VHH binders against CTO1 family protein C17G9.12c. Designs and how they scored, part 7

Target 1, 274 residues: CTO1 family protein C17G9.12c, of Schizosaccharomyces pombe (q9uue0)
Amino acid sequence: MLYIVDFDETITTYDTIHLLAEAVNKPEEWSVISDKYWQEYLAWREALPHSTTLTSYLPLLGGSRYLEEASIKRIEKSQYFSGLSEGALDNIVQLITLRAGFVEFINALVPDLRVSKTIFHVLSVNWSARVIEQTLLHHTDLTADLLCVHANDFDFDTSTNTTNGRILARNASSLLMNSTDKVREFRRIVQTDAVSSPLNVVYIGDSPTDFGCLQISPISILMRSNQKYYDILSRFEDVQLVDISEFPVQKAVPGKKIIYTCSDWCAIQKAFLA

## First folded at step 20 (VHH)

Design t1 (from s6 with S105K)
Fold by OpenDDE, fold request of step 22:
Structure t1 (fold): chain B 274 residues (1-274), chain A 118 residues (1-118)
Amino acid sequence: as target 1 above (274 residues)
Amino acid sequence: EVQLVESGGGLVQPGGSLRLSCAASGFTVDSNYMSWVRQAPGKGLEWIGRIYTKGRTSYNPSLQSLVTISRDNSKNTLYLQMNSLRAEDTATYYCARDQVSSTGKDYWGQGTTVTVSS
């Protein structure tokens, strides 16, 4: 199987992007940037129409890309992350807590990955693919040859080993800002790595940024990090939520996408690696 | 399960003070950005302020002199102190776990209603 997995609150216990900002330690400057994003988000949220299907909801989510883009542009313009060292980013790894069962799952999976020469993919809108990669390499049996992180990343000056404050795409065709972008990269990954087995693709995510991938992946798993997201999906007429313990469902309801739900990685391990 | 529960709302006279509470569960308030937001009857959402993971606060300039946001990590609770309340402060007040990115990852409580009236 090909695994494409979200990072924040899917692999980790909480969203880690604020840790990046904290590494710079300019709280006043950061507040200006982050407050602006939040205020714009509130305005967007308020104007968001109601949807009765995932299909109709996804384009609406996609409409928020300008918020993310504006935020990144503000960050770059302010040079907030300029001068941040690789070491400082690497130190963030120790602050990140992984969800229960994830390490066990990965370690159990690694032998199979090696034999099949299959890559484990992480797909994230995070701003530091480096932090993601280092986190996984340090805490699991994954090696660099078995891992590919598709996310945004800080642009580094190799001579100084510090960031120039710019955010670039890493292992992605362009910046990853929302569900639509993740879908783009999901398709690219599948086209490259799942040509021979297109039905053996598993996407695991936890939030609306993952909803697009959950819709199109042959096997979709919602990590239940937040009941809100479950509730949102549950109201959609074209979605059927099923506990992962019921995998694989034999009879699908026509017109509905099956999305499996789980609370931890142990359940995923039982479903796929037992 | 992630949950936010606001409390402390009620009827208050103009010029009065009120402290709202927001009890969090399923996550720690000091590991997330937390905001207070209100909505007056028939009006849109209004951002009140935010407390960051390291304890820094920021406020809506229009409300800055009237509000203070704090938290008690031991109780995993967020607070909103409001002073010199006016009739226009009548609203439903929400606490929210907000995000620095990733649209749609915020989480809101059910809200608590504050009515300022003579």
Scores: ipSAE 0.775, ipTM 0.921, lowest interface PAE 0.7, mean pLDDT 94
Fold by OpenDDE, fold request of step 22:
Structure t1 (fold): chain B 274 residues (1-274), chain A 118 residues (1-118)
Amino acid sequence: as target 1 above (274 residues)
Amino acid sequence: EVQLVESGGGLVQPGGSLRLSCAASGFTVDSNYMSWVRQAPGKGLEWIGRIYTKGRTSYNPSLQSLVTISRDNSKNTLYLQMNSLRAEDTATYYCARDQVSSTGKDYWGQGTTVTVSS
């Protein structure tokens, strides 16, 4: 089984990107950048048309890319993260809380990963692949040889161990900013690591940035972090939500993508590792 | 799971004040950016202001002198105080968990309606 998993509010209990900003500790400067993004986002989301299918919804989600690009450009231009040390980023790890059952799941999975020589993949729009990686290595039995984080990351000067404030793609062909980008990288990962078993791929996510991957993955799991997103998916004509306890569904409805739902990682462990 | 419930709306006389509450569950208000947003009948969304995780606040410049956003962490509740209300302040008021990027982490309550009328 190949696992491709989102990070924020899928593995963690809450979104962690703001912790990066707080590590710099320039709240006034950050508020200017963040408020601008939020205002633009509000305008965009208000104008977003309703969809009756996941298929029609996904292109609309992709339309937000210009907001993300603009925000990243503002961040880079302002040099907000410039000078942030590697150590400061590493200190963020202790502030991150993982969802219930995740550590147990991973630790139970690690022996199988070693035997099968399979990598555990994290796919995220987060700005620090380093923080993601360090978090997982710190809290679980995962080792660097079993983990690959596909996300954005700060560009570091190896001589000073500080970032120049730029955000780059790590283990990705380009920046990861939305669902479309995640789909791109999902396909790349599957092409490389699931050639011998293309149907044994599991994607786990919790939010709209995951919707594309949930649609295309052979096995899809929605982590129920937000009822809003469950409700959105439940109204789509081409989606069938099923509790993970019913895995695997024997009779699928034609034309509908089955997306399993769960509230914690214990249920996932029971479904796949029991 | 995330939930937001606004309360405190109702009929207010011109010149009066509103005090709205937003009770959060499934997450802590001080671990997220939180905003108040309103929508008048037939109008678009208007951002009122935001409170950051560390307690800093930002406000819409057009409303800054009239609004105060605060929170009680022990109650996991967000508050909006707005003074000197006018008819133009008639709207449905929403509290929202904000997001920093396209992670899809924004979440809105059902809203509470405030009507300013003599």
Scores: ipSAE 0.744, ipTM 0.907, lowest interface PAE 0.8, mean pLDDT 94
Fold by ESMFold2, look of step 20:
Structure t1 (fold): chain B 274 residues (1-274), chain A 118 residues (1-118)
Amino acid sequence: as target 1 above (274 residues)
Amino acid sequence: EVQLVESGGGLVQPGGSLRLSCAASGFTVDSNYMSWVRQAPGKGLEWIGRIYTKGRTSYNPSLQSLVTISRDNSKNTLYLQMNSLRAEDTATYYCARDQVSSTGKDYWGQGTTVTVSS
């Protein structure tokens, strides 16, 4: 089984990006940067047309690239993240809460990971692959050799051993900012890890940045972090939502993509590892 | 499940004051950035201001002198105090759990309508 899994609010209980920004402790500079993003997001969101299919909705989500790029550009121009030590980033891990059942699920997977019977990847638009890695390594039985994180990361100045203010891609061909970017990297992961034999691929996510991967993955799981995205997906004519307890579905509806749903990792473990 | 419920709207005379409330459930208001946003009839969304996790606030400069955002963590509730109301402040007012990147997931209430009229 090839697992490709979102981080924020799929593995974690809460979104973690603001924790990265707050660790810098420059609240006035942060408000200038982040207030501008929110205003640009509001304008984009308001202009988003109604869609009746996931297929027609996905290109609209890709239209967010300009505002995501503008945000990263503001961050880099201000040098907001310059000067953080690795220790400062590692301390953020202490503030992160994991979703119920994840630790148990991943620890149950470790024996299969060690013998390459299964493979586990994180795919995220987060800004710190390091925080993702440290969270997983400190809370689970995973070791670095069993985990691959595809996300953005802070670049380091080797002369000072601190961050240099740039955000770059880690284990990805370019920055990961939206659903389209996740699909691009999902396909690269599958090509790399499934070239010799078809692996059964599972994508697990919770939000619109995951919707492209949820459409194309052979097995797709929506972690129900909120009712809004369940409701959005349930209204699409080309989507069928099915509780993970019914995996594998015996009666696929023609013309609809099956997306399984669950509220925690215990349900996933029962479905796949029983 | 995340829910946001605005209340406190209604008809107000010009020059009056009004306090809107936003009751949150399914998350804590002091662990998220929270915004007030309004939409006047026939117009686009206008950001009013934001309260950060540690309690700092920031405001749309055009509204800064008229509004104050606060919260009561024990009630998990966000407030918008509006003073010296004018006809142009007539709008539907929304509270939102907002975002700072594509990792975020914005959550909105249903809105509460404020009408400033004689």
Scores: ipSAE 0.785, ipTM 0.931, lowest interface PAE 0.9, mean pLDDT 91
Fold by ESMFold2, look of step 21:
Structure t1 (fold): chain B 274 residues (1-274), chain A 118 residues (1-118)
Amino acid sequence: as target 1 above (274 residues)
Amino acid sequence: EVQLVESGGGLVQPGGSLRLSCAASGFTVDSNYMSWVRQAPGKGLEWIGRIYTKGRTSYNPSLQSLVTISRDNSKNTLYLQMNSLRAEDTATYYCARDQVSSTGKDYWGQGTTVTVSS
């Protein structure tokens, strides 16, 4: 089984990007950057047309690229993340809490990971692949050789051994900023690692950046941290939402993509590893 | 479930004042960035201001002299105080749990309508 899994609010209880920003401890500088992003997001959100299918909705989500690029450019121009040590990034890990059942699920997978019966990837638009990796290594029985993190990451100045203020792609062809970028990298991962059968691929995510991968993955799981995205997906004419307890479904509705839903990793473990 | 419920809107005279409330449930207002946003009839969304997790506020410069954002963490409630109101401040006012990147998720209340007229 090839697992490709979102990080923020899928593995973690809460979004972690603000923890990265708060660790810099320059609140005035951060407000200049983040207030501008929010204002640009408001304009983009207001301009979104109505959609009745996931297929028609996905290109609209891709239209957010310009505001995500502008935000990264402001961050880099201001050098906001410059000067962080590896230790400073690792200290953020202790502030991150994981969703119920994840540690148990992963630790149950480790024997199969060691013999390559299963493969585990994280795919995220987060800004620190290091924090993602260290979170997983800190909380689980995973070792670095058993996982691959595809995300953005802070670049390092080798002369000072601190971050240089740039954000680069890690284990990805270019920056990961939106749903379209995640689909690009999902396809790359599958082409490399899913040599046996497409039906052996599982994507797990919780939010609109995951919607493209949820559409195209053979097995798709929405981690419902809230009712909002369940409601959005349930209204799409080309989507069928099914509680994970019914995995695998007896009868699919023709023309609809099945997306399984659950609220925690205990439900996934029961469905897949029981 | 995350919910935001605005209240306190209504009719007010030009030059008057009004305090809007936003009751939050399903999360804590002091662990998130929270915004007030308004939409005047026939106009787009206009950001009013934001309160950060540690209580710092930032405002749209065009509105800064008219508004104050505050919160009461014990009641999990966000407030918008508006003073010296003008006819152009007529709008639906929303509170939102906002975001700083595509990793985030924005949550909105239903809005409360403020009408400034004689």
Scores: ipSAE 0.785, ipTM 0.929, lowest interface PAE 0.9, mean pLDDT 90

Design t3 (from s1 with W101S)
Fold by ESMFold2, fold request of step 26:
Structure t3 (fold): chain B 274 residues (1-274), chain A 118 residues (1-118)
Amino acid sequence: as target 1 above (274 residues)
Amino acid sequence: EVQLVESGGGLVQPGGSLRLSCAASGFTVSSNYMSWVRQAPGKGLEWIGRIYTKGRTSYNPSLKSLVTISRDNSKNTLYLQMNSLRAEDTATYYCARDQVSYTGKDYWGQGTTVTVSS
């Protein structure tokens, strides 16, 4: 089984990006950057046409790329994240809480990870692969050799041994900013690390950046972080939502993608490891 | 699980004041960035302001003197105080759990309507 899993609000209880910004402790400078993004997002969101299929919805999500690029450029131009030590980043790990059942699930998976019966990847648009990695190593029985994180990361200045204000891709061909980028890297992971066939691949995510991967993965799981995303997917004519307790569904409906749903990691463990 | 319910809208005379409420359930408002946004009839969305996790607020400069955002953590409730209301403030007012990245992770209430008319 090849697991490819989102981080924020899939593994974690809350989104963690604001914790990265708070570690810098320049709240007025941060509000200029983040308020600008939100206003640009509101304008873009208002202009979105309605869609009745996931297939037609995904290209519309890709249209947000210029917003994410503009935000990254503001961050880099302002040097907002310059000067963070590794210790400052590691302190953020202690502030992160994990979704119910995840630690139990991953620790139960470790024996199979050690013998390569299963493989575990994180795929995220987050800005710190280091924080993701350290969170997982801190809270679980994972070791670094059992985990691969595909995300953005802070670049370091070798002369000061602190962050240099740039955001770069880690274990990815380019920055991960939206659903299209996640699909690109999903395909690279599968092509490199395939164990058997696409039927052995599971994608788990909670939100629109995951929708592309949910469409193409052989086994797709929506972690219900809120009702909005369930409702959006349930209205699509080419999607069928099924509670994971029914895994595996015996009869596929032609023309519909099955996406399994659950509220916690205990349900996933029961479906796959019990 | 997650819900945002705005209330306190209605008819107000010009020059009046109004306090809107946003009751949240399924998450903690003080652990999130929260926004008020409005939409006047036939117009686009207009950001009013944001409250950060530690209580700092920021506002749309054009509205800053007219509005105040606050919250009551014991009631898990967000507020918008509006003063010196004018006809142009007639709109549907939404509270939102916002995000600083990850397009589409925002969550919105259904809104409450404020009408400013003589």
Scores: ipSAE 0.614, ipTM 0.875, lowest interface PAE 1.8, mean pLDDT 89
Fold by OpenDDE, look of step 21:
Structure t3 (fold): chain B 274 residues (1-274), chain A 118 residues (1-118)
Amino acid sequence: as target 1 above (274 residues)
Amino acid sequence: EVQLVESGGGLVQPGGSLRLSCAASGFTVSSNYMSWVRQAPGKGLEWIGRIYTKGRTSYNPSLKSLVTISRDNSKNTLYLQMNSLRAEDTATYYCARDQVSYTGKDYWGQGTTVTVSS
């Protein structure tokens, strides 16, 4: 089984992006950048039409890309992260907490990954693939040869171990900024790693950036980090939400995508590794 | 599960003040960016201000002199103080858990309505 998993609030207990900003410790400068993004986001969100299907909703979500691009450009132009060291990013790992049951799940899975030579994939819009990788390597039995993090990352100079403040794609064809970008990379991963078993792909996510992948993955799991997103999906006519304890559903409703829901990783372990 | 509940709305006379509360559950207020936003009847959303994880605050320049955002970590509650209210401050006021980037993970309360009238 191939696992492709979101990071923030899927694996972690809270969103970790703000920790990157705090590592630079220029709160006034950051507030200018962050407030601008938030205001633009609010305007976009307010104007977002309602949808009755996930299929119709996804293109609308994709429309936010210009906001994300603008924000990244502001960050790079300001050189806010310029000079940040790898060590400073590594220190962030100590501040990150993982969801209940995740470590147990991964540690139970690792032997199987080794035997099958299958990679565990993380797919995230996060700005530090490094922090994601270090977090998983620190807290679990995963080793670098079993993990591939597809996310954004700061451009580091290997000679100085500092970043020039630019944000680049890591293990992705281009920057990951929304659901559409994740779908692009999801398909690429599956094409490479699931050719022999295309039906044994599991995507796990928790937020709208995951909705596209949840729609197209053979096995989809919504981590219930926020009732809001459950509610959104529950209203779609082409989605059927099912508790993970009922995995696998034998008969799907025609025209509806089954998305399993869970509250913790223990339930996922029970469903797939018991 | 995440929940935000605003309270403290009601009728206020011109020149008066409002003090709104936002009780959060399912997450820690001090670990997130939190904003107050309002919507007047027939108008769009207006950002009031934000409090960051480290306690720094940012405000809408048009409202800065009249607004104070604070929080009580022990109560996991966000507050909005606004003084010298005018009729145009009549609106539904929302607290929101903000997002920093890309996630679409903002979460809003149901709102509390403030009416400024003689």
Scores: ipSAE 0.787, ipTM 0.915, lowest interface PAE 0.8, mean pLDDT 94
Fold by OpenDDE, look of step 24:
Structure t3 (fold): chain B 274 residues (1-274), chain A 118 residues (1-118)
Amino acid sequence: as target 1 above (274 residues)
Amino acid sequence: EVQLVESGGGLVQPGGSLRLSCAASGFTVSSNYMSWVRQAPGKGLEWIGRIYTKGRTSYNPSLKSLVTISRDNSKNTLYLQMNSLRAEDTATYYCARDQVSYTGKDYWGQGTTVTVSS
């Protein structure tokens, strides 16, 4: 089984990007950047047409790309993260809380990963692949050889061990900013790591940025971090939500993508590792 | 399950004051970015303001002098104090969890309606 998993509110209990901003400790400057993004997002979200299918919804979600790009450009232009030390980023790890059962799941999975020489993949639009990696290495039995984090990362000056404020892709062909970017990277991962077993791919996510991957993955799991997203998916005509406890469904409903739902990682462990 | 429930709306005379409440469940208000947003009849969404995890507040410049956002951590509740209300402040008011994840994550309450009229 190949696991490709989102990070924020899938593995963690809350979004963690704000912790990056707080590490810099320039709240006034950050508020300017963050407020602008939020206001632009509100306008975009309000104008978003309603969809009756996941298939029709996904291209619309992709339309927000210019918002994320603009925000990242503002961040880089302002050099908000410039001078942030590697140590400061590492300190964020202790602030991150993982979802119930995740550590147990991973620790149970690690022996299998070693035998099969399979890599656990994290796919995220987060800006610090380093923080993600350090979090998992710190809290679980994962080792660097079993983990690949596909996310954005700060560009560091090796001489000073501080970031120059730029955000770059880590282990991805380009920046990961939205659902379409994740789909691109998902396909790349599967092409590389699942050539011999393309049907044994599991994607786990919780938010709209994951919807594209959930649609195309052979096995898809929605982590129920927010009822809103469950509700959105439940209204789509081409989606069938099924509790993970019913895994595996023997026959798919024609014309509908099965997306399993769960509230914690214990249920996932029971489904796949019991 | 995440829930936001706004309350405190109603009919108020011009020049009056009103305090709206937003009771949150399923998450901690102080651990998230929270915003107030309103929508007047037939108009688009208007951002009112935000409170950050560290307690800092930001406001729409057009409304800054008339509104104050606060929270009570013990009650896990967000507040919007509005003063000197005008007819144009008539709208449905929403509280929103507006996490800075850049992932399209947001959660809204059902809203509470404020009508300013003589």
Scores: ipSAE 0.788, ipTM 0.912, lowest interface PAE 0.7, mean pLDDT 94
Fold by OpenDDE, fold request of step 26:
Structure t3 (fold): chain B 274 residues (1-274), chain A 118 residues (1-118)
Amino acid sequence: as target 1 above (274 residues)
Amino acid sequence: EVQLVESGGGLVQPGGSLRLSCAASGFTVSSNYMSWVRQAPGKGLEWIGRIYTKGRTSYNPSLKSLVTISRDNSKNTLYLQMNSLRAEDTATYYCARDQVSYTGKDYWGQGTTVTVSS
């Protein structure tokens, strides 16, 4: 089984992006940047049309990319993260809380990963692949050879161990900013790591940036971090939500994608590792 | 299950004050950016202000002198204090969990309606 998993609020209990900003500790400067993004997002959100299918909804989500690009450009132009050290990022690890059952799941999975020579993949729009990687290596039995983080990352100079404040793609063909980008990288991962077993791919996510991957993955799991996202998916005519306890469903309703739902990682462990 | 529930809205006279509450469940308010947003009848969304995880606040410049955002961590509740209310402040007021990049992770309450009228 190949696992491709989102990070923020899928593995963690809350979105960790603000911890990156706090590591720089320039709250006034950050407020200018982040407030601008939020205001632009509000305008975009208000103008977003309704959709009755996941298929039609995904392109609409993709339309948000210009917001993300603008935000990243502001961040880079302001040099907000410039000078941030790797050590400062590493210190963020201790501030991150993981969802209940995740560590147990991973530790139970690690032996299987080693036997099958399969890598655990994290796919995230986060700005620090380093923080993601260090978090997982710190809290679980995962080792670097079993983990691949596909996310954005700060551009670091190895000679100074500080970043120039630019955000680049790590283990991705380009920046990961939305569902469309995740789908792109999901396909790349599957083409590389699931050639022999294309149907044994599991994607786990929790939010709209994951919806594209949930649609195309052979096995899709929605982590129920927020009822809002469950409700959105439940309204789509081309989606069938099923509790993970019913895995595997033998036959899908014609025209609908099965997306399994769960509230914790214990349920996932029970479904796949019991 | 994440939930935001606004309360405290109602009818108030011009010049009056009002304190709105937003009770959160399923997540910790102090661990997230939280905003107040309002929408007047027939108008678009208007950002009021934000409180950051470290307690810093930022406001819409047009409203800064009239509003204060705070929170009670023990109650996991967000507040909006409004003073010197005017007729143009009539709107439905929403609390929202913010985001700094698009994940779709913003979450909104049902809103509470404030009517300023003599």
Scores: ipSAE 0.736, ipTM 0.909, lowest interface PAE 0.8, mean pLDDT 94

